# VH-VL binders against Large ribosomal subunit protein uL3c (RPL3): the designs that were tried, part 21

Target 1, 266 residues: Large ribosomal subunit protein uL3c (RPL3), of Bigelowiella natans (Pedinomonas minutissima) (Chlorarachnion sp. (q7xyp4)
Amino acid sequence: AAAARASSSALVALPGGRMIEVPHMTKDYRDVKVCSRQRKWEIREHMRDPIKMGLMGTKAGMTTYYDDEGIAHPVTVIALEAGNVVTQVKTKETDGYDAVQLAYKETRDRTIPWPERQHLRKHGNVKAMKHLKEFKIADVSEFTPGQQLKAEELFEVGDLVDVSGTSSGKGFQGSIRRWGMKRGPMSHGSKSHRQHGSIGCSATPSRVYKGLKMAGRMGNERKTVKKLPVMMVNDEEKYIVVRGSVPGKKGTIVELRPTKIVGKHC
Key: E = the ipSAE of ESMFold2; O = the ipSAE of OpenDDE; V2 = 0.75 times the mean of E and O plus 0.25 times the DockQ between their complexes.

## First folded at step 8 (VH-VL)

Design k5 (from k2 with heavy chain D103Y; framework fv_sibeprenlimab; at its last look DockQ between E and O 0.41; V2 from the best seeds 0.00; counts 0 for: pae O 10.1 > 2, grease 21 > 18.9)
Fold by ESMFold2, look of step 8:
Structure k5 (fold): chain C 266 residues (1-266), chain A 119 residues (1-119), chain B 111 residues (1-111)
Amino acid sequence: as target 1 above (266 residues)
Amino acid sequence: QVQLVQSGAEVKKPGASVKVSCKASGYTFTSYYIHWVRQATGQGLEWMGWINPYSGYTNYAQKFQGRVTMTADKSISTVYMELSSLRSEDTAVYFCAREGWDYYYFDYWGQGTLVTVSS
Amino acid sequence: EIVMTQSPATLSVSPGERATLSCRASQSVDSYGDSWLHWYQQKPGQAPRLLIYGASTRATGIPARFSGSGSRTEFTLTISSLQSEDFAVYYCQQYDSYPYTFGGGTKVEIK
C-alpha cells in the first residue's frame, strides 16, 4: 500500500517555541546514476567551480513524509536564529588566504572573552554572538563586515549541502562496550574480572603495549553529513529544510556548506 | 564629550510621515548602536527599535514593523528615524539613545523631538 | 513580550526621607547569571538619565544614596535621604528579550 501521498505530523518547534509545518516533499531525488564520459566530465568541471559561502543554523527537529510508494523521506529542519552576520573578511593581501568569518546566535553572555567582544565591535559593530566560524571561500569581494546574510540569497531548493555538527555523546564507556571486549574471568574471590587482562611490561614508566584497547568516549566528535538536498529555504520564517539527518540532537549548532565533492559514483 | 543632537519639533497631519534626525558627536559613531524611544504626553517610554550605524542593519519592535525606517549616514555621523502612516496616537516626544558596550544600557540620550499629529 | 509593572504610580515623600520603588516583570529577566534590568530617572522636559544598571550597579556619577536590588521578576530602587533634585519620574527597563520594555513609571513628588 504505496498509493497515497504521505504527510507527517509534521510541526517542528524552532528555538523559542515557534512551530512550523514543512510542505509535502516529493520523491524525485532518487535518480539512477550513469558513469558515462559526459558524467565524468561534469564532475571534473564541478571540481573547478569556486567554493561558495555557507551559513550556520540550529537543528530544530526532524519529520518524515511517506511518498506514493510508502518510502519514508526524513527531513531535518534547521532554524536560522539571530545572527549569520559577517565579521572579519580575510584576503590573500591581508591574511594570506581568502575567508569570511561569520557570527551566529545573539547572546547577552558577558563571559565571552573581552578580546572576542572587541573583535566583534571592530569588525562590523556586531552584537555579542555565541559562535564564530570561518568559511574559506574562493571570492570574498561580495562580503563586508556587518553584512547580514540571507539564506535565500545563498541557497536554492535542490542545492546540495554538507552539514557539519557535533555527534550525540554516548558518555564514558568501558572497554567492553566500546571495543567489544569480554569481561575477565568471573570466579569466587577474583577481583580482576573487570580489567583488560594482565599487562606484562615491567619497564619504568609502566605502560600498556600497543594494540591493547582502552576505555574512551563514544560520540561527541565533529561529523559532516555530505550531499544533503536543500528542500526549502525560508528567511521570513527563519528555517532551512534538508533531506536526511544531520549530526547532533535538537539545539545542536550546525554549519551548512555547499557540497564540493558530488560524484562519488564515478 | 558624547552628544546626541536631534532635529526640531514637527507638526504633521494624519497619514503623513515624519523623519527625525539624531547627530552624534564625541565618540566613534560606527561603534555603538542607536535606539529610538518615544514618550506620549503624560505616558511612559516605548522602545521602537535600533540601528547598527556601521552596517545599516536594523531591528524594529513588531508594533512599528512596516511603518518605521531607520537609516544612518556615516559621513555626517547622523541617524534618521522615519515613521509613516501617522496617527494621532503617534503624537509623542521621540528620543534617540546610545547603547553602551557593557550591560547594554542607554548611556546617552538626545534632547527629544516633539512630533504632533493633528488634523 | 515582557510586561514591566511599577508601583506605586505616585510616591509622596519629604526631603531627607527614604523612598522605595518597586518594579515587577511578567517573566524572569535574568540570563547568564545577570539581571538585565536598568533604572532611569526623568525630570520634566528632559531625557531620561541612567541611574542603575544590572539591577544593582550604580552608573558613573550616581550618588551612593541610590541603590538597586532584586532578581528574576522583582526589583527595587531605593533612594536613601532624598534630596531636592531627586523629585522626578523613575522608570525600570528590561533588556533581556525583544521587544525591550519599560515600566509605567513611578513619580516621586514632595509630600
Scores: ipSAE 0.355, ipTM 0.676, lowest interface PAE 3.0, mean pLDDT 78
Fold by OpenDDE, look of step 8:
Structure k5 (fold): chain C 266 residues (1-266), chain A 119 residues (1-119), chain B 111 residues (1-111)
Amino acid sequence: as target 1 above (266 residues)
Amino acid sequence: QVQLVQSGAEVKKPGASVKVSCKASGYTFTSYYIHWVRQATGQGLEWMGWINPYSGYTNYAQKFQGRVTMTADKSISTVYMELSSLRSEDTAVYFCAREGWDYYYFDYWGQGTLVTVSS
Amino acid sequence: EIVMTQSPATLSVSPGERATLSCRASQSVDSYGDSWLHWYQQKPGQAPRLLIYGASTRATGIPARFSGSGSRTEFTLTISSLQSEDFAVYYCQQYDSYPYTFGGGTKVEIK
């Protein structure tokens, strides 16, 4: 009798302090496509019509979901705060490329630069938002300035998304941590346990080549985690759940984009 | 001078629909959101939703979802609020209000429109 | 939704006296470090009038005797010296989250 482990409803705090209970995924979980070393999932029919548009969100936190088989799935809850409003539609004719600009995270007008405020007013009369991002898409005809995008309209359970954000800052790090370099011997009189080692040749070129991997600042860079499956979409409670980790700390802004599927899916 | 002028009082039967108008003047119509707030007799204020006159995008309170429709006519600087499936509880004075530019307050209000729902 | 509670429901004050009105929010309305709370005055048969926005800033044309204070969940509207024209109903309103909600109002009446 597989003791139905009472899936402890994971409480996650959304921005603003609201606590949500991530519901246990029952029916829809079976449709989630997960890339794993063990499972090759077929591309679902709905993936034939790829997600055209992305969204911005706020990383609310991570939790664990246990499925009916007792398998633990690490998931990230992404809060959908006020925003995801179309501010500008760029076209090949006007800007040389097709894209939709979204505004995210409502703020006061006084908190954003005047040019940006005017931009938001001119293009769709959008409220003051803290973040602006462009999403390049093939067809922009369905979008109009001032349009509020809904996650449920754009994403379905089982869809694969690329999540972009700024990674956590780790400060100045050594070459081992930063680049995965190997350490030297710990015994036998070694004095180079965690040293970088040789950084070049003496006579020729008598310099360190540009781009040589060395110790330095790690993190606080734009990173993208690709092909994350969407586990839940809830516009009522204003969150989306994806499997896996996303860049950044809790509270950071992330971008969800449709996964570009080329070649093998997994 | 900024002014919001609303349509006159309405008397409706239960189940009917009412459409209230709010004509804006004295400012750039498309630059400001318009909100609707109602007040039952002797009661407090209740927010119903807002409309962006430029895009026509709307945001309704959940309580009124499915029953309320806000629209804007730019040509005459007028916003409309239509409430359907009227009930006795919908008897109230309905106000349109302009959202401020630099802060999220209601700086100008219409005079209010009394809607009476009676059998 | 955020519930706004005003107290007292009725405040009897004599002209020239200080009036203090309270507004409590069921949760913090200070998103992004700003208080998203406004005060309105409503006289019988009239639309509400903006008095204070952002918890403490007087709207244009509002007399100096009106002041607002507070943060997070507790807010206060103060009328330093009540004038005859100040007898009205006062409402607080939060703009922190949807749906926007108003307090039940405080009626300031003549003692």
Scores: ipSAE 0.011, ipTM 0.469, lowest interface PAE 10.1, mean pLDDT 83
ESMFold2 (binder alone), look of step 8: mean pLDDT 92; pTM 0.929

## First folded at step 9 (VH-VL; framework fv_sibeprenlimab)

Design m1 (from k4 with heavy chain E99Y, light chain Y34S; at its last look DockQ between E and O 0.04; V2 from the best seeds 0.00; counts 0 for: pae E 18.9 > 2, placed apart)
Fold by OpenDDE, look of step 9:
Order: sequence, then structure tokens, then C-alpha cells
Structure m1 (fold): chain C 266 residues (1-266), chain A 119 residues (1-119), chain B 111 residues (1-111)
Amino acid sequence: as target 1 above (266 residues)
Amino acid sequence: QVQLVQSGAEVKKPGASVKVSCKASGYTFTSYYIHWVRQATGQGLEWMGYINPYSGYTNYAQKFQGRVTMTADKSISTVYMELSSLRSEDTAVYFCARYGWDDYYFDYWGQGTLVTVSS
Amino acid sequence: EIVMTQSPATLSVSPGERATLSCRASQSVDSDSSSWLHWYQQKPGQAPRLLIYDASTRATGIPARFSGSGSRTEFTLTISSLQSEDFAVYYCQQYNSYPYTFGGGTKVEIK
């Protein structure tokens, strides 16, 4: 009797301290308690309508996900906290462009500015949310203020998403770390091991060009990781799992957007 | 006056489902969360989860995931808690409690609903 | 989950005496926010009633003889002079992390 290898699972802490067990994909789907729709990660040809809308989430952490073939994938768990409620629908007629504004992460009224509170009340009578973001989409007709968006309705396993967020701040960094510049000689009397070196010429141009790569602050910038496959979507536990790393530290807000696929093999 | 009025006692068989209602009055229904807490006879309090009546957003304790469903009917200011696959261990008094957006505590409670699961 | 431990399980006190109830959390509560702890009173056959919220603030209508203190992992509810109506079970509850958890309760009974 082949002892049914207990499907290995990973524990991930969600915002608010709730621990979830992220199941690994096993050949025996009966052991998958959390995700009933776990299909083999394959970039499936769009068997469904393209993703029309994005979501906000909170980076919960990274773990390893094993697929049906036993291949280990580095994945990021993105928690879907209270929110992703439509606050405002912008149209070409009203605002000059089509977009859906989402509110994310419920908070106390006192923690948000008065104008923002009034905005949320005016547009859909939404409660206090910490984050507001607009998603530009082609068709806004399906969205109404006050609508709660669900991940399972928007995303499917195998979908490609662009994940945007603020990258981790690294402080002031030297040219080597920040820009990958080479070191100087370490021997032969060298005193310029990690120095930047020349920053220009004397006579022409007699200045440092704007944009010259130098030491400075690194990180804490908006970055987007593109074409990340969705590995799991779970609205019951309120998380989505994507393959790869996403910008930011645990607890940072991220935006999930549909990947723009150009060409058949992109 | 703020009031939470729950439905009456229920007797169910193992494997059945129970749906308890909590009718809110005396305040703006969509301005507060409703939490559910149960208490077995002679035991402590156990948090089950909550619902945002406005958005319908729910958050359940892991222990009840897959068995509990909370819903809200805004038209009658009522929240429902449905627990399926009942077991003898589910015999308890179930409470609904109001939870504010700015007040992160349970300030008003329902009177409780006794659910008895017996063969 | 954060486990809340209350002690003692039963406290026998005479009317007019001081009662001190302890609640310990298995993990530290977030210190950057308010103390993530509430106290509730429950009488037989009744729903719990909020006594103290955020560790030290008395709820509306709660007598001054009730006070709460503590931080991080150690919390205390004090009844300065126990009245006849104060004989009940007291629960602490954390809201720092999901799932919310309650202590096992302390029964305050007449000595």
C-alpha cells in the first residue's frame, strides 16, 4: 500500500497574522484542500475572455510551490485584504478617459484625510479605505460603484499578470552596487578600489552630463515585474499566488494587472 | 437603541445545516461589521468570522472554512450565518456582535441562538 | 493563532474586596498600535458585555471600579471594590491578529 505521501504544504502568514496553508500541487487532487481549481501551470492559450481588470493586494511572502510534476517553483503569495471595491468609474464622457478606481484595505475613518473620506462616500458610499488606485481598462460598463471584485472572477490559473509595487529601499548605495560598475585594481598601490572614477572630460563638455550614473539612493521606486503566471487563486482564503518575486517587502501593496501580450509566442 | 435580535433555538441532526439570522436595528446597518462568536455550554468564546454588510466581504476562521457562510440582506438589515456539516461539537450558543469601523470592539451583542446537534 | 491565557480560572472574592484578573498573550501584540485587548463580562444566560477596550479604556456605562492595564503580553483587569452584580465570568480578547481569540475566562465568585 503505497503510503500516500502527505502532500507537502507551506505555511504563509497573511496580513493580520492569519496563517494559511498553501498546498502543493499533487497528482492526488484530493489532498488539495484549498484550491479546487488547481490545474497544471501551463500558459494556456486564452481559453477564456481576456482579463479585463486588475486588483490590489498585499505581499504576504514567498514560498515554494510544487507542481504536478514535482517541479519546485518560487512563488509569491499576495493577500487580498478587505477592499478591491469599485469606488468610481471614470468614462471618456466624464473624465476624458476610461478607468475604474478601486479602494483597498479597510481602515479607520480617522486615518484618512477628510477629502478622501468624502470622495469615498460620494462615489459608491464606500467605507474608509487606505489605498485608492485607478485601473485603465477598455470597457468600464461592467463595473459599478460599490461593487466588490473577486479574484476568481478576474484571474484564472495560468493567466499572466504584471505585478507593480514599490521596490525595497536600500538607502544610499555606491556605484558598484547601484549600477553594477566594476571595481578598480585591488593591488599595485591602487587607492581606488570602489571609487566611481572619472565623471567626465575637462575641456569638452566641461560638465557632468545629466543622468550620469553615480552613487545615490537605490530602491523605493515603482517597479513592475511582467508576465508572472498565476499559480493559484483562492477567494475563500483571500489570496492569489503568482510565480516569481514581486516588488517590495512583506506587507507592501502591489497591483496586479493583466499582461499585455504582444504576439503569439510572447 | 441599538439592537441585535437573533433567530430562535435550533435543533439539528448531524450532517445538517443551520442558518441563524441576526437582525440589526437602531443604527446604520452598513456602517458596522457583524462578527459571529460561539460558545459551547460551559466553555469559552470562539470567534468564527465576520462580514462587511456593505460590501459582502467575509473573513472566516480557518477552523470553519468551507463550512460557514455569512451573508447580509441590506433590505431588512439582517445578517445570516450558515453552518453546514454539523457535528455534535457544534452544539453551542451562537452570538452575533457589532463591530465598528473606528471601534475595533464588540459593543453590542445579540441574545444568542442555541444550536443543538443531536442524533 | 495567539493564545490568551487567563488566570486564575476561578477567583473567590468577598464583596467589597479588590479583584485582580490576569490575561497573558502567547505572542506580543503590536506595540505600534493601541493595545489590542478587550475585556468582556458575561453573566449566566446572557451575552458578553464590553467592559474595557484597548486594554485600559472603560466602555460607556461601565462603573469606575473597573480598570484595565497592561501592554504587549501581560494585561490586568482590576475591580477595586467588588459589588454583588460583579460576580460573573470575565474574558479577555485580542484583536491583534486573526483569528481573534478569547481567553478561557476567569470566574469571579463569592468567597
Scores: ipSAE 0.005, ipTM 0.438, lowest interface PAE 13.2, mean pLDDT 82
Fold by ESMFold2, look of step 9:
Parts: structure tokens; sequence; C-alpha cells
Structure m1 (fold): chain C 266 residues (1-266), chain A 119 residues (1-119), chain B 111 residues (1-111)
């Protein structure tokens, strides 16, 4: 069985040269049942599928899947970098709503602010992570701070997922700018250097910060691609494969959530 | 000053259950996780899971899912670990340990509780 | 889960000599900034005691003769001049992911 997979596998590279080997995919998921829209109008709220937990990943790239009829279909490989650790669990009693906060993509302590490091330590003793994202879900009772989420426990092959991401790939440049703007250069002794720069300093009364927010907003919009079939889940090799395209460029951080309504509870 | 004091040794028959207590003192009970680690005679250490005494959330090693239950009583600063459907392989010393908030290690340990499972 | 393998199982050393203990992880236990690995000492009839945290940092009150090194999957505990109180079993433990796992232990005994 290992020889058969090796003969048909594909290599997908992350930005920075890391490689993921994806074995040949042969399963057909065209038969997923979906409720009709008319029956959705009749569904009472207490009978809907509960909103379930998702996870985060990194868009690694695309490859090809051939179906039984020989037709090529694009698939997207989503890498599971170090992370997907539960931090804060919010409840209606403590925070007014039920949610699980997830930390993703390990980073150095230096690259995150002290208050964020303290937050991670307080909520599950989680290592320094580059991304924190909240998932509003129906039942938070099965999640605890510090819990490592595994994709194979959340998703099965054939599940439909919604994949959300930022439409631009500014993550690398934005991270460097944010890090570099945390402290000004110490060797320069003039205030004019700071005022000439494009850096945001919220202490200044000039309101330059408004313009910076608006420019960032215009370049970084969220997009969700819905109802993508899961083709493979592999926690050992750290990837998920979905059929179709996913928002963003290679290296984009994405959020995978189970599709809210699927066919069996109509 | 910080102390974790566990209940005394227990002898049980296969199929029974055991409940080990761990009483904390010398610190704010709800500010630290309590983990449970066991050690069979002549063997290494095995992590069983933890409880957050503030929220009551637990995380159990998969090996013990369905057999272990951890609870906390804030009023007496005590954590309990109950292991059901005991087997002879469960004969071990059971430790409770406090998990350090700043440094991610077990900083204080209970004295251990020997649980012997014999027919 | 991450399997921790310690070698040797038993290390016979004379007092005053150097002891070197190995610990190997089945997967990397590193982040960019640190290794998520601890060393514990356990004497007979006692609970484990923290020696080294994050692969290389001595816990408070631990003598300088104890040192840790290594990264990713291979780690070493070194005792530079064994004292009579150092004859014990030593465990490595990863906290990179649940379940937390310990090595099988290295017993350091008098030669």
Amino acid sequence: as target 1 above (266 residues)
Amino acid sequence: QVQLVQSGAEVKKPGASVKVSCKASGYTFTSYYIHWVRQATGQGLEWMGYINPYSGYTNYAQKFQGRVTMTADKSISTVYMELSSLRSEDTAVYFCARYGWDDYYFDYWGQGTLVTVSS
Amino acid sequence: EIVMTQSPATLSVSPGERATLSCRASQSVDSDSSSWLHWYQQKPGQAPRLLIYDASTRATGIPARFSGSGSRTEFTLTISSLQSEDFAVYYCQQYNSYPYTFGGGTKVEIK
C-alpha cells in the first residue's frame, strides 16, 4: 500500500521551502446530502445542527485529483502548522456568549506583546502563537484551555467545510511592519525622523492613524468559500486537503469551519 | 508553604473504583491547574490528565477516557481523581501535581497514593 | 502522541564523575525560541522533582553541576561531578502537546 501511494503522490511547497507529500486521492464525494431551501424555512431553531468547532491552517498550494471518469479537479492543500491550541473558553456566564479561542502558528516570545503573552499563559499555559481567533460554537463544554486540537477528531473525509481567509497575502509584510514599529530606532536622535515615516503612533494628535486603518482595511477583506468537500485529513503529516480553491495566496492563514447546514437534519 | 496532601493507600479488587483526594494549601487554589500522574512499581511516569479548579474543565489522556473522572471542591481546596473498572495493571502510585503558571512545569507534587488492585 | 525514549536505562557512575543522560523525542518538541522539554529527578519513595525546564534552564535551587542541552528531538542532561545525593532516576518530559509524556527513565547508580 505504501508503494502504490508513493507512485502517485504529489509534493506541495509552503513559502519558505517546506514540502508536504500528498498521496493519490481516489474517493468521490459527489453524493453529500443538502437540505432544500424550502425546508430550511420550516426548521425550528432547536432542531438545527449545533455549530461545531473548526481550526486554522495555512494555504500551502494546489494539486490535481482525478475522478473515476478521468476528469481533473483542483484541490487545495492546507498545512497544519504548529498550533491549534485552545486558549480561552468563553461562556454566557463569563463573557455573554459561548466561544472557544484558538491559538495558531508558534512564534518567538519576542514577536508578541507582553499582554498577549500573559493572556496565553493565563489561559492554558499556551506557547507564544502568532494568531488568535475566536470560534463561536454551540457547546464549549468539551474544550479546555491548553487542549491541542487534532484535525482528524474534528473533520472526516467527505465533510463539507467553509474556508475563510483574507483576500490579500500581506501577512509577511504586515508582520514585519508591526514588529518593526513596536520600537523606534534608538540611534536616531530627531523627532523629524518619526514624523516623516509612515509609521502609526497612536499618541500623536495628528490623526495619521485613521488614514493608516482605512488603507489597511481596503486591502484586507475576509472571504469565505463554502461547502468545500474534505478530501484528506492527516494529522501525522500535518495537512488537510479540500476540493476547490481557498481564499488568499500560498501562505495565507485560513479558518476551516464545518458547514453550518448539511442535509441530514432537515 | 505550598502543599498537596493526598489521601492514604487503598487496596481494591478488580472491577471496583477508587477515589483519591488531593488537598491543596498555601496558595490560591483556583489559580493553578492540578494534574495527575501515576507510576507503576518499577516503571516510569504516566500522565493521566488535569483539571482546572477554577472552571471545572478536565482533559484526560485517551487511555483513561471513560474510566477517569476528576472533580474539584473549591470550598475545601481539594481535587479528586476517581478511576473505575480497575484492573491489576492499574496498581500504581498516583500523584497530584500543581502546574506552574509562568513556567509550564510541575512545581509541587503530592506525596503519592498507592493503589493496589489484587484479586 | 509524542514518544520519549531515554538511554541508557541504567547508568553506573562513580561519585565525582560526569554523567550524561540522553532523551529522544519521536517528533520535534521545539518552537523557534525554546524547547518544550523538562528534566525531573526522582529518588525512591519520593515524588519527582524538577531539575531543568525548557531543556536548559535550571530550576530554582538546583546546583550548577546540573546542565541541560539539545534541541528538536535530541536532548541531554549532564551532571558534571556526581554527588552522593544525585543517585536517582531521571525522567525527561515533553509538554509540546497533549498527552504530556515522560521518558522511561535513566537510573543513575553507584559503580
Scores: ipSAE 0.000, ipTM 0.391, lowest interface PAE 18.9, mean pLDDT 74
ESMFold2 (binder alone), look of step 9: mean pLDDT 91; pTM 0.918

Design m2 (from k4 with heavy chain G100Y, light chain Y34S; at its last look DockQ between E and O 0.03; V2 from the best seeds 0.00; counts 0 for: pae O 13.0 > 2, placed apart)
Fold by ESMFold2, look of step 9:
Structure m2 (fold): chain C 266 residues (1-266), chain A 119 residues (1-119), chain B 111 residues (1-111)
Amino acid sequence: as target 1 above (266 residues)
Amino acid sequence: QVQLVQSGAEVKKPGASVKVSCKASGYTFTSYYIHWVRQATGQGLEWMGYINPYSGYTNYAQKFQGRVTMTADKSISTVYMELSSLRSEDTAVYFCAREYWDDYYFDYWGQGTLVTVSS
Amino acid sequence: EIVMTQSPATLSVSPGERATLSCRASQSVDSDSSSWLHWYQQKPGQAPRLLIYDASTRATGIPARFSGSGSRTEFTLTISSLQSEDFAVYYCQQYNSYPYTFGGGTKVEIK
């Protein structure tokens, strides 16, 4: 019984007879998570990188991308429709912060309000666009109104990006699902969990929703999928490819921003 | 009075480049996009692309991507279109046209510049 | 790319008569509740001239005898009482999507 196998490897048989090693050793530890001083320093140095400009795109769909080693990856193709034109440039001197406003997805809709049209004309003589978004970045000196942004100038293969978009709508949802409410607090075994209980006249609806906790739409909110590798950038054919999935259905407008936070832990 | 006046006819050999000018007058040059449209003899019209004279931003038809370059000189209110690696099928009359922003039509056109590419 | 097909290629019409020109798109040229189609007139040796924009709106200075109609993929230019100065080639042009494309033209000539 005293014959111990110090640091020995355990083997596990796979179907077909192949063996793999699985360690059995229980590791001694204190339940305190400590990052090394070197690792903390490396993360701090990366966090000092200046925030760079991003782009907008349209989710086109998913497919398989083969890298130069032949490995298959599930990827999302993001179309670069007409747009990504700089409009207003904000500086700390003029507005108290540095930002670039970007216009995306050219439109022919003459219902765009005249003040918005004047804004676009004033800031670079930009065509009518469906989407205007502001990007807070570290250095706005390279950007001028009317400037077209090119994806190949902003991203390269292997860069990590955060992709933001509006999740798919879920339609109208009851209070229980949206707020995590249990019906017990409203009544024990009662059929009327939303009603005032004293309503009995025909002059008003018997069911009254109040503005406290009420049914509402689920979904249709901004989500960000972080640290997606850029697999391909093509300004000639107007697309960018990222590994993985992005928020929303095909046709959803998304924002691509360079990833700032890259550490594994700490 | 709005006018777009183009440079004169050119004769070029295959493989050469041509640069056509379009001088605008009678309006605020930087407030309107300029498009280029060509017409082969006895044929229809073909859109080549546009330039935003305010910023110099360009958008080219895919057919011409890599061969066409459009530039603007604000100081003389002039747009240039350069087409490189000329072929016989590039023989055409080249027009510049002003885009009316609110309705996206070409309200004023240049007189046209004949470019002949012959071996 | 949206292909614009005009018919007929040549239309012979007597002065004072009605001329009707057709333009068909390979895909809808409507978006955001608007038809994105223009009509141009071109006389020999001249640049094109805008007649009708947004399928039906007559450009400034264009005589009332010119009218446009249609939506989505089918469009018509009508000259209600043809004048001698109206003998020219007429082009439709879509601007709904790049590349902007023109029809092959309809030549209106004296019968």
Scores: ipSAE 0.320, ipTM 0.642, lowest interface PAE 3.8, mean pLDDT 75
Fold by OpenDDE, look of step 9:
Structure m2 (fold): chain C 266 residues (1-266), chain A 119 residues (1-119), chain B 111 residues (1-111)
Amino acid sequence: as target 1 above (266 residues)
Amino acid sequence: QVQLVQSGAEVKKPGASVKVSCKASGYTFTSYYIHWVRQATGQGLEWMGYINPYSGYTNYAQKFQGRVTMTADKSISTVYMELSSLRSEDTAVYFCAREYWDDYYFDYWGQGTLVTVSS
Amino acid sequence: EIVMTQSPATLSVSPGERATLSCRASQSVDSDSSSWLHWYQQKPGQAPRLLIYDASTRATGIPARFSGSGSRTEFTLTISSLQSEDFAVYYCQQYNSYPYTFGGGTKVEIK
């Protein structure tokens, strides 16, 4: 079998105009598996002890990744901008819980409040960062303030990650789009094609119950997409490629966390 | 004022290693990346890579992967570039240059260090 | 890698005349990323000096006679009135992707 070779690369724009070149690997055309079905990505075993630590990243965009078998995968490129530096290690003894605080996305000192600036200086003498997030982990002993985390040390190809972020805002939406409600009749004199319909009864309860699904603002909320496989990790170019879509628009901050796996591929 | 002062000229044999230093002064050392760019005699500029002096993180051009090592000593505000397995083609003037993370340009340069590789 | 091509290789200009230097990139970038180019000046025996960054912004201390323009793959450095001290080699540099790459340079010489 011919060795996999790099094909044409895909360019993904990062905030600020920098581009990431994402190579994809293909086999020789003769060795490409012809399949009419989507290939199921399998979890790969770790070659090392798992650290079980997350990272912050920036959604750079989506593209297509071709695996070793020539199968096309929709993928999201997550850029790892300057950051992912440990700022503080919290322990049960000091704070009542174990967690590692990461700083992400460098910024100028003038753009962050003085207390935050001092916090970053005191804890590891870290540069001004725009985002601070805590990652709760079981063992914090391996982390020290000022430590730069690398994606390749934390994630391997085939790992499953949970990606969290703020979903795209869609404004005020009707009940059909927001909640997937069905339309009314389109014919027979109907004038209520996309209307919500009844929102309750008259005498009892004589009110609208709290939480009733209605038209309203959609999106701009924290969402997590679970069990996304890592397709590529590149610390040189500072990006991670995950299969599937992640919450948010290009340029939004996302959190990558190891997936909590119960059972085999469950 | 900002200054990048590099070590003196070096003459090396093929197969040897050279370590060039770049001493920074006049600014916060850990706030700027240091890049290395070389220029062969009569030729253009070639980017080699950069180091974050704060974290020690490095990014090298693929051409130099495995042969170049950049390090930083914060105590003396000095960055080092070591190039191993020297070849005649490595004969060039080597420059260090400063980059602020959000500028992506080189605003200050060292004076350059001539490295001559000859048998 | 992105290949930067400068033209002409040598430009002969008389003092006081306008000089126009071109820099072309081998591949296009997104429209929103059009300002991904810097210009440097290098005199013999000296390190490069930043002239223009982000395609059109003059660096500190650079005379007004230097200007940059361009977008996507085509960029231009203009010296409105060439002075004696302007005879040098000029390089364009892209920072759109790694590795950073420089053009081959344009030597501006006296006509």
Scores: ipSAE 0.000, ipTM 0.446, lowest interface PAE 13.0, mean pLDDT 83
ESMFold2 (binder alone), look of step 9: mean pLDDT 90; pTM 0.900

